# VH-VL binders against q0atu2: the designs that were tried, part 216

Target 1, 119 residues: q0atu2
Amino acid sequence: MLDKKARIRTSREYRNVFEKGKRLSGRFLIIYYVENALDNNRFGFITNKKIGMAVIRNRIKRQLRAIVREYQGQVKNKHDIVLVARAGIGKSSFEGMEKDYIAIMKKAGLFARNANKID
Key: E = the ipSAE of ESMFold2; O = the ipSAE of OpenDDE; V2 = 0.75 times the mean of E and O plus 0.25 times the DockQ between their complexes.

## First folded at step 8 (VH-VL)

Design yc9 (framework fv_ivicentamab_arm2)
Fold by ESMFold2-Fast, scan of step 8:
Structure yc9 (fold): chain C 119 residues (1-119), chain A 119 residues (1-119), chain B 110 residues (1-110)
Amino acid sequence: as target 1 above (119 residues)
Amino acid sequence: EVQLVESGGGLVQPGGSLRLSCAASGFTVSDNDMNWVRQAPGKGLEWVSIIYRRGSTDYASWAKGRFTISRDNSKNTLYLQMNSLRAEDTAVYYCAREYGSWEYYFDYWGQGTLVTVSS
Amino acid sequence: AYDMTQSPSTLSASVGDRVTITCQASQSIDSWLAWYQQKPGKAPKLLIHKASSLESGVPSRFKGSGSGTEFTLTISSLQPDDFATYYCQQYDSYSGEAYTFGGGTKVEIK
């Protein structure tokens, strides 16, 4: 559900983020991030085989995209950001993933501290 | 105003089970992320489990599969079901409320309830 | 992987002394740190959040300072009621599988 413009699509673009970006780790997620020369943010998602079978990896990717989309307006503009799911993410709740994403983005300086959800 | 009152601790044999309760007053438990934190005699604080505002749960790795956090919204009460208890689970168990929806510090704590697992 | 190192582990001081407790984070946490006081046989009590924001009802002799990786809790003019163990806690992000507390500093009055 992320717009095409907001997606990191090529191996070259992923490599750029890994090689030139900063890295921060959270409980379930690692992010790599670098400022881009575009007018928008782009996101990439990596779920490797250590997480589990395809059905689990696809669930995690879908949930991470939903989280990213929900908080898209809070992210500091002009960044390429790659989310790498850690092996333990398959055991986390959706709300745990969401909270970890918000926390790590705040630590990176990419989020306002007050990016809270109102229920 | 805000009160958290814990109960259910006691002496239990290794391999046994206990259920801890935390009765809340002055606020609604489903409006906050709620936690259990323990402290072994003479030791520091160790996080155990969380139940998020919308009902998802997460656990310390050593607690997963043995401990279950839950709540009863009609009774405004938090629970911790502890199974397969070991001597190293001996601790005072605190019920603790997180401030806000994703801020990770604990603004209110219960008095604690002592769980002793005899060898 | 995110360590909170608290020092000293134990300290003895006289009433009226200025006491400083240090908390060191292995990585920057900006100002996202809380301090708790735990008196013998009691639950921890929140003293300070956001490194320096004193909670309502906490005596003004308690002050938090610092940002990034080094934080201090200062008790000016120590009182008998300050006999307690103090814990710092980072809350910028989860650390490994759990919230991260410092090891604690026990303040004993001579």
Scores: ipSAE 0.318, ipTM 0.702, lowest interface PAE 2.1, mean pLDDT 86

## First folded at step 9 (VH-VL)

Design td1 (framework fv_dusigitumab; at its last fold request DockQ between E and O 0.89; V2 from the best seeds 0.82)
Fold by ESMFold2, fold request of step 10:
Structure td1 (fold): chain C 119 residues (1-119), chain A 121 residues (1-121), chain B 111 residues (1-111)
Amino acid sequence: as target 1 above (119 residues)
Amino acid sequence: QVQLVQSGAEVKKPGASVKVSCKASGYTFTGYDINWVRQATGQGLEWMGWMNPYSGETGYAQKFQGRVTMTRNTSISTAYMELSSLRSEDTAVYYCARDYDYYETSYFDYWGQGTTVTVSS
Amino acid sequence: QSVLTQPPSVSAAPGQKVTISCSGSSSNIGDNYVSWYQQLPGTAPKLLIYDNDKRPSGIPDRFSGSKSGTSATLGITGLQTGDEADYYCGTWDSSLSAEYVFGGGTKLTVL
């Protein structure tokens, strides 16, 4: 569901979101986000080495991608959004990550009102 | 302005424990992880672990596993590090530091002033 | 022995330049991004360089950083007596137990 055009691709694009964007933190996640000049959203995913071994980091990335795919239709367009795994996330369940994502995206004002799956 | 203010110097005997506090101000305390780093007299920096003040989760350096406990009280924006079974080798300055996530890395952008812990007979 | 290797000391005259090396391995410097910290005598460390080569606000541009392979370098030009300090490189190590590691520190003396 997340095609090439919905992905932040280069390290420079990622760094731009950190440099120019807004930061909002939850229990297991941090998001950085900035308006882009496109008609669509782009998503990026970061698991720092402090999170754990590669197997753990890859599992977390996979889970976060799945969460974003499920809710991407509810996100206001024209944003580059980077999800950063926060220390301790490896001890969370998928459901815990999902709840955290929903809460932080609502707090950021990035979900469109009246969109499906807002709760 | 971001500030981390630590508790005062401690003198302890071998076998005792010490608890150092780190009070944060000027930012949302739960939004950034706190790390603890120590420095023995005339020596380099030694990382001890991280603590996520939102979740309370921790990760400790293997060397300190079983002797260190990192906690917080979010209502007063304060982090704590407790080191037990103290030895003379634990004599050091103990720092708290704020961890800032940037791209695929993180770094310690603000540090407390340090707390001297002396372990002597 | 520190996981990251730095020379114990370096010295140069005021106005000159110096470089401080930091050697690691594929699991730390080679696989991650390096920060540098300055510790003036009797004070806490201060962030000097992050993401290999970026300066926080307030750090003058005579401080620079670079990374190549498993090594990082801090460069200081236009040396001033106020630059006398200990300098530490640091990064996350991706080996078992995922820990932050520092270099052993380099004492800079401005003669």
Scores: ipSAE 0.823, ipTM 0.923, lowest interface PAE 0.9, mean pLDDT 92
Fold by ESMFold2-Fast, scan of step 13:
Structure td1 (fold): chain C 119 residues (1-119), chain A 121 residues (1-121), chain B 111 residues (1-111)
Amino acid sequence: as target 1 above (119 residues)
Amino acid sequence: QVQLVQSGAEVKKPGASVKVSCKASGYTFTGYDINWVRQATGQGLEWMGWMNPYSGETGYAQKFQGRVTMTRNTSISTAYMELSSLRSEDTAVYYCARDYDYYETSYFDYWGQGTTVTVSS
Amino acid sequence: QSVLTQPPSVSAAPGQKVTISCSGSSSNIGDNYVSWYQQLPGTAPKLLIYDNDKRPSGIPDRFSGSKSGTSATLGITGLQTGDEADYYCGTWDSSLSAEYVFGGGTKLTVL
């Protein structure tokens, strides 16, 4: 579970990232990201109704939080990052989502030189 | 400038198939999902399905399941929608539209000009 | 039948204000954000409103949107003859297959 301080919580904060942030797409994920004025990173998670019923959306959101938490130490500080699930993500494996996340974060320049699973 | 340019009008007989193309330009084609929407003459908009051009995954409206296939060719930034077993009630203008995710929803921010498909004997 | 209900037509004079309603259920408008699309005669639809009440760049502020419960409303003030068009609401429905659903459309006539 991500610490409360590491989570984007309000609709206003989410909309700020969508409006001012950069967009980068992967196979199953899109990220929107912007530098913040805080001493830490914050993450948001969006599973649009197009993904499916609540049970599927909740599973995807839980899995994405687990992936982000696992690689939290690899992310460059002072960013607000929103993960948006793309159409078809429900057909992906956990490993597929994990690989997509790592690839996107590296392409965005948000990962440290060697991004690895945190023990 | 974002553009979606669709193939030209088609006239088909009942029972035939039609394949409509939608060529994207002005953005990263794989970065946005494509939706297909149709409109019969004098009628409203009807959603047919989505296609993720990066993964190739698709989702179709129940009404079209089994008759529609959505594909893409990433090398030419082109999406395709093929509808089989055509009936007279499939006579419509078919649109492709780009899906934009914003906060907890998505919407269609750019549309193709439409392709008229006429099914008649 | 469309999943979302709109009046089939609405009319008003130039300079007047008009509102177009869009009624849904808890599985669509009640639990998601609404978009509105304008379709001028002979053209493709164009995004007019997103996220219930936001305007894309280039859409004048005389167009507005709102949502309450399971219904959404499009407002147009200072009507112009160029506003004659069909207007469609749309949103995702999570109850079956996660389909995008449109209203039946409202034809706006500027008298």
Scores: ipSAE 0.835, ipTM 0.925, lowest interface PAE 0.8, mean pLDDT 92
Fold by OpenDDE, fold request of step 10:
Structure td1 (fold): chain C 119 residues (1-119), chain A 121 residues (1-121), chain B 111 residues (1-111)
Amino acid sequence: as target 1 above (119 residues)
Amino acid sequence: QVQLVQSGAEVKKPGASVKVSCKASGYTFTGYDINWVRQATGQGLEWMGWMNPYSGETGYAQKFQGRVTMTRNTSISTAYMELSSLRSEDTAVYYCARDYDYYETSYFDYWGQGTTVTVSS
Amino acid sequence: QSVLTQPPSVSAAPGQKVTISCSGSSSNIGDNYVSWYQQLPGTAPKLLIYDNDKRPSGIPDRFSGSKSGTSATLGITGLQTGDEADYYCGTWDSSLSAEYVFGGGTKLTVL
């Protein structure tokens, strides 16, 4: 799991990101991101009912958390970032999901300039 | 501005198929799922399914499984809904609607103008 | 017939307040967020309320939404003749597979 301080926890915090953040979509993921007033990043994860059964949603959520943890140190600071799983993600491999995450984050310009392992 | 423009009215015989188109504009087509909803004359709204324009993945209502096919052509930002083995009870106005994700839910924020499909002998 | 239950019709005089109920179950309204759609005669549905109680841009504050338990309510104050329309509640249902479900619709008549 991500550190407690690195997690978006309240519905109000989530909605703030949806209302004020920028939106970018990938094949399996949508990200909403907005600058925060903190010295660290916070991540949120959404796997809504449209994706499928709870077992699938929980699996996807675990995989997304793992991906975010892997690249967390390479993301520009002071951002709230919400990952929304899209329909079809349940049929994607972990690698495919990771690839989509990297692509979207690059497009958003959210990786640090000296970031590695994102090629 | 976001717009969904659907194809014109269709008249079909029982047993035939109909394919309705929905052309999107004013936003990134592949970035939002498309829903299809129909409404029989004088009746309520009935959800048929969703389609992810990026991946082509679909989810259909159980009622229409085996008879409905939702596709897209990304080059022209157009979604399609094909319904086969048409019956008289399929006579309805068919709508496409954009799906907008918000927190732990989604809603249909933009709708096409509707396409009337009449099935009669 | 419809998964969500609405009264078939409601009516009131201009300036009055009306409420439209939407009853469901734990697998739909109980576990998900409700949207409301307005359909004027001869037109396509229009989003009126989302996330139980939020109004899209352009929707006046005369329209309000609320949710409690397995039921949702649409409120309309200061009723106007232009409000005469059909109103539908909708939400996702997680009973079997993820499906969106609508109420049967409520016809609002302005007397």
Scores: ipSAE 0.770, ipTM 0.929, lowest interface PAE 0.7, mean pLDDT 94
ESMFold2, look of step 9: ipSAE 0.803; ipTM 0.913
ESMFold2 (binder alone), look of step 9: mean pLDDT 93; pTM 0.957
OpenDDE, look of step 9: ipSAE 0.627; ipTM 0.901
ESMFold2, fold request of step 10: ipSAE 0.821, 0.811; ipTM 0.924, 0.914
ESMFold2 (binder alone), fold request of step 10: mean pLDDT 93, 93, 93; pTM 0.956, 0.955, 0.956
OpenDDE, fold request of step 10: ipSAE 0.750, 0.754; ipTM 0.926, 0.926

Design td2 (framework fv_dusigitumab; at its last look DockQ between E and O 0.85; V2 from the best seeds 0.00; counts 0 for: pae O 4.3 > 2)
Fold by ESMFold2, look of step 9:
Structure td2 (fold): chain C 119 residues (1-119), chain A 121 residues (1-121), chain B 111 residues (1-111)
Amino acid sequence: as target 1 above (119 residues)
Amino acid sequence: QVQLVQSGAEVKKPGASVKVSCKASGYTFTGYDINWVRQATGQGLEWMGWMNPYSGETGYAQKFQGRVTMTRNTSISTAYMELSSLRSEDTAVYYCARDYSYFETSYFDYWGQGTTVTVSS
Amino acid sequence: QSVLTQPPSVSAAPGQKVTISCSGSSSNIGDNYVSWYQQLPGTAPKLLIYDNDKRPSGIPDRFSGSKSGTSATLGITGLQTGDEADYYCGTWDSSLSAEYVFGGGTKLTVL
């Protein structure tokens, strides 16, 4: 679980990232990201209703939060980042989601210099 | 900008199959899901399914399970929808549409021009 | 029968206002955001309203959307003859076999 400061909490905060941020898509994830005016990163997690019922969507969110928590120290500061689950993510493994996250964050240039040591 | 261009009209006999193509341009093809929607003459819109062009994963409307296959060729940014065991009731215009995620929903922000498929003996 | 219910037709004179309703259930309109699509005669549908009440770039502000409970409404003011079209509401249904659903469509005639 991410601490309170590292979470995007309000609908306004989420919409700001969608409206002002850059979009980059991977196999199972889409990220939207924008620089913020804070001292830290914030993360948000969205599942579309086409993913499935609430229990499945909540499981996916928990898995994505765990992945983000594992790598958060390697993310460049001062960004709001929203992870959006893509269609088909329910058929992926935790490892598959994790690999997709690493790849998409590298493509976005959001990992700091030491991110080269992840793989 | 964003454009979806579909293959030309098809005339088929009952029991045959049809494969409609949808070529995308003006955006990163693998970054957005493609949905297929059909419309019989004088009728409303009917959703058929989605396809994630990055992963190849699909989700079909229950009505079309077992008869529809949605695929893609990412090297030419083209989505395909194949409908088998055609019946006269499958006579319709078939559209591809780009699925855009926004907040907790998605919607179809760009549509192809449509492909008329006529099924007759 | 369509999962989402719309009136089959509506008409009004140029310059007037019309409202098109879309009625659904808790698993679709109640739980999800609604979009509206315009289909001019002989053309593909076009996104008109998303996220219940937002307009894509290029859609004039005389088109508006709203949602209350399990119902959504498209409003069109200052009617023009070019607005003659079929209008569809659409949304995701949150059921176990999650599907996108459209209303049956409403034919707008500008007299």
Scores: ipSAE 0.492, ipTM 0.855, lowest interface PAE 2.9, mean pLDDT 90
Fold by OpenDDE, look of step 9:
Structure td2 (fold): chain C 119 residues (1-119), chain A 121 residues (1-121), chain B 111 residues (1-111)
Amino acid sequence: as target 1 above (119 residues)
Amino acid sequence: QVQLVQSGAEVKKPGASVKVSCKASGYTFTGYDINWVRQATGQGLEWMGWMNPYSGETGYAQKFQGRVTMTRNTSISTAYMELSSLRSEDTAVYYCARDYSYFETSYFDYWGQGTTVTVSS
Amino acid sequence: QSVLTQPPSVSAAPGQKVTISCSGSSSNIGDNYVSWYQQLPGTAPKLLIYDNDKRPSGIPDRFSGSKSGTSATLGITGLQTGDEADYYCGTWDSSLSAEYVFGGGTKLTVL
């Protein structure tokens, strides 16, 4: 499970990321990211109602959390990162979702230089 | 500035197909979904579907399933909506609209100027 | 016939206030943010209100939005002749397959 310390939890925290952060779009994901004043990264997950039924949205959130957890140690420190699921993600495989995450995070330059699980 | 510029008016016979284009500029084309909305003369707005310009994935309104195809050419930042098996009731102005999405909200913040499609014998 | 219900028309004199209602259900307005669109005669729709009550840049504060339960309301104060247009509410419906739904539209006439 993703540590509570590593999660964006409040609306205020989310708003800060959306208002001050940078935005990049991938195939299935949009990421908003901004530097924080902490010693750790925090991740937020948004599944828009556009995705579909609540059961699907919840499944997507679980999958995204699993992906973020897997690569958490390879992300540059001191960032708040919000993942927004795009429409159509519900039809993607887990592997496809993971690939998209890696691609967009690379594009954002958010992986550490010595990251070894992103190839 | 964000702009969506659509193709010109179309006149079609019943049973034919029409393909409307929507060229985007002023933003990253692949970063935002494109929605299509039509409006028959003197009638209200009717949502047709969305298209993800990055992946090409689509979601269509049930009413248009099987007749509508939404595509894109990323190299020229252009979205397309093709409607087949046209009938008189398809006569309308067709709009493309950019979908802005973050958090739990999604709305259409920029619209094309519209394309008039007339279906008549 | 539309998923969201609006009054067909409203009218008022310049300077007055008007409200336009938008009635839906739990799967649309109840669970999702509502947007409002203004369509001037012969033009494309324009985003007027998003996220229930937020105004895009360039929209004057005499336009307001609110949401309560399964209904939304657009408010226009200081009515101007230039406000004569059709107004549509819209939102996502997430009951089965997500579809965007519009109200039937309201024609605002400035007397």
Scores: ipSAE 0.023, ipTM 0.724, lowest interface PAE 4.3, mean pLDDT 90
ESMFold2 (binder alone), look of step 9: mean pLDDT 94; pTM 0.960

Design td3 (framework fv_dusigitumab; at its last look DockQ between E and O 0.82; V2 from the best seeds 0.00; counts 0 for: pae E 3.5 > 2)
Fold by ESMFold2, look of step 9:
Structure td3 (fold): chain C 119 residues (1-119), chain A 121 residues (1-121), chain B 111 residues (1-111)
Amino acid sequence: as target 1 above (119 residues)
Amino acid sequence: QVQLVQSGAEVKKPGASVKVSCKASGYTFTGYDINWVRQATGQGLEWMGWMNPYSGETGYAQKFQGRVTMTRNTSISTAYMELSSLRSEDTAVYYCARDYSYYETSYFDYWGQGTTVTVSS
Amino acid sequence: QSVLTQPPSVSAAPGQKVTISCSGSSSNIGENYVSWYQQLPGTAPKLLIYDNDKRPSGIPDRFSGSKSGTSATLGITGLQTGDEADYYCGTWDSSLSAEYVFGGGTKLTVL
């Protein structure tokens, strides 16, 4: 799936994105994003227990990871991006989450113009 | 400046319904969930439910399921809570609160001034 | 009875230190971060502590929070008469229907 280099791993890395980054909200997702000093992007995924039981939260994380992998080649490099599941996401479809992700990433200006390569 | 301004006090008879409004300003209304909390005189806080103003999705406390409806009008940044089949024990101050999600939790960072609802026999 | 247990009241003299406890269970305090809310008489609650121990802007450092196991504690040092209020702990409960729960509230009296 996403390789180790493309993951936000530590609490400090997550806190940096939440403290220094910009926030945008969609129907099912919130993203926090900040420019990093690397040559690549890193992604993080957060679901809190408000969303539901662990099975539901793990399903949502798995779906979001799949969506991010599908579009990672279109994302401008040098960003740390955290996706936060929003209340009500458990009732959404994969397609609904995907459309939401695309819309948020476009609004944030994180898609590269004419980026056709898989990153 | 984030602000939540609620509608005025209501006096109702048992069996009636009440609809309280909560107008948001100073932030992007659809970007944060709204929760409703009530407080009977001399009593503690009681959570009633959440509403996602972007999607319209809601989650109600089991105690209020079937009696409460939470809605919004995004064009005027206003949330609503309607409680039906009122009883004397529904006499309380009703608050709206903004839900801020951070990392693995969320909490209520801004509150409306409260709306007093009195249900008299 | 509230889901989270707090003492109904506490009191102390100005300048003293008080603590307010909040006891819950594994499905709420044990798994989730705790917030504290201050409610002055006749007013709406105000966020005082979030994420167990963090203060919003404008909250003085004499207010502190901590969590251990299924219990949380609000500490107030340098007590002032303006601190007279009701204090509530709150957190999400991770049970089947996922609800927000508050403690029963603690009335602080400054003598």
Scores: ipSAE 0.407, ipTM 0.831, lowest interface PAE 3.5, mean pLDDT 89
Fold by OpenDDE, look of step 9:
Structure td3 (fold): chain C 119 residues (1-119), chain A 121 residues (1-121), chain B 111 residues (1-111)
Amino acid sequence: as target 1 above (119 residues)
Amino acid sequence: QVQLVQSGAEVKKPGASVKVSCKASGYTFTGYDINWVRQATGQGLEWMGWMNPYSGETGYAQKFQGRVTMTRNTSISTAYMELSSLRSEDTAVYYCARDYSYYETSYFDYWGQGTTVTVSS
Amino acid sequence: QSVLTQPPSVSAAPGQKVTISCSGSSSNIGENYVSWYQQLPGTAPKLLIYDNDKRPSGIPDRFSGSKSGTSATLGITGLQTGDEADYYCGTWDSSLSAEYVFGGGTKLTVL
């Protein structure tokens, strides 16, 4: 499970990312990211209501958290990153989500140079 | 500035198909879903579905399942909505609209000018 | 017939205040953010209010939105002749498959 320290938790924190951060869209994900003043990265997860039922949204959140946890060691430090799930994500496989995450994070330049799990 | 420019008016016979285009500009086309909404003469707005321009994935209103196809050409930032087996009741103005979503919200912040589709014998 | 219910029409004199109601259910307005759209005669809809009570840039503060329970309300103060239009509420419905739903629309006449 993703450590509490690595999670965006407050509305204020989310608003800061949305208002001051950069936005990039992938196939299944939209990411908002901004530098923070911390020594660690924080991740937020949003599943828009247009994805569907709560059980689906919760499943997607769990899967995205698992993906972020797997690759968190490869991400550049001092970033707040919010993942917003696009509606189509509900039809995707876990591998598809993972691939999209990697692609969009690369595009954003958020992976460290020495990252070795993203090829 | 964000703009959605739709194709011109269409006149079709019952049973035919119509394909309306929506060209986007002023933003990253693949980054925002496109919704289609129609409005019969003197009637209200009716949501038809959404399309993800990045992946081509769609979600259609149940009412239009099997008759509507939403596609896109990313090279020209254009979304398409095709409605088949047209009926007189399909006579309406059809709109494309950009879906802005973040956090837990989703709304249509920019709209095309509309395309009038007339179905008559 | 629409999933969301609006009064078919409202009217008031210039300078007055009007309110337009939008009634839904737990699966739509009850758990989702409401948007309002203004449609001037012969034009495409325009986003007026989003996230229940937020105004896009360019929308004057005499337009306001609120939400309570399964109902939403659009408020217009200082009514102007240019406000004569149709107004629609809209939101996502999360019953089975997510669909966007509109109210039936309200025609605002400025007397």
Scores: ipSAE 0.559, ipTM 0.885, lowest interface PAE 1.0, mean pLDDT 93
ESMFold2 (binder alone), look of step 9: mean pLDDT 94; pTM 0.960

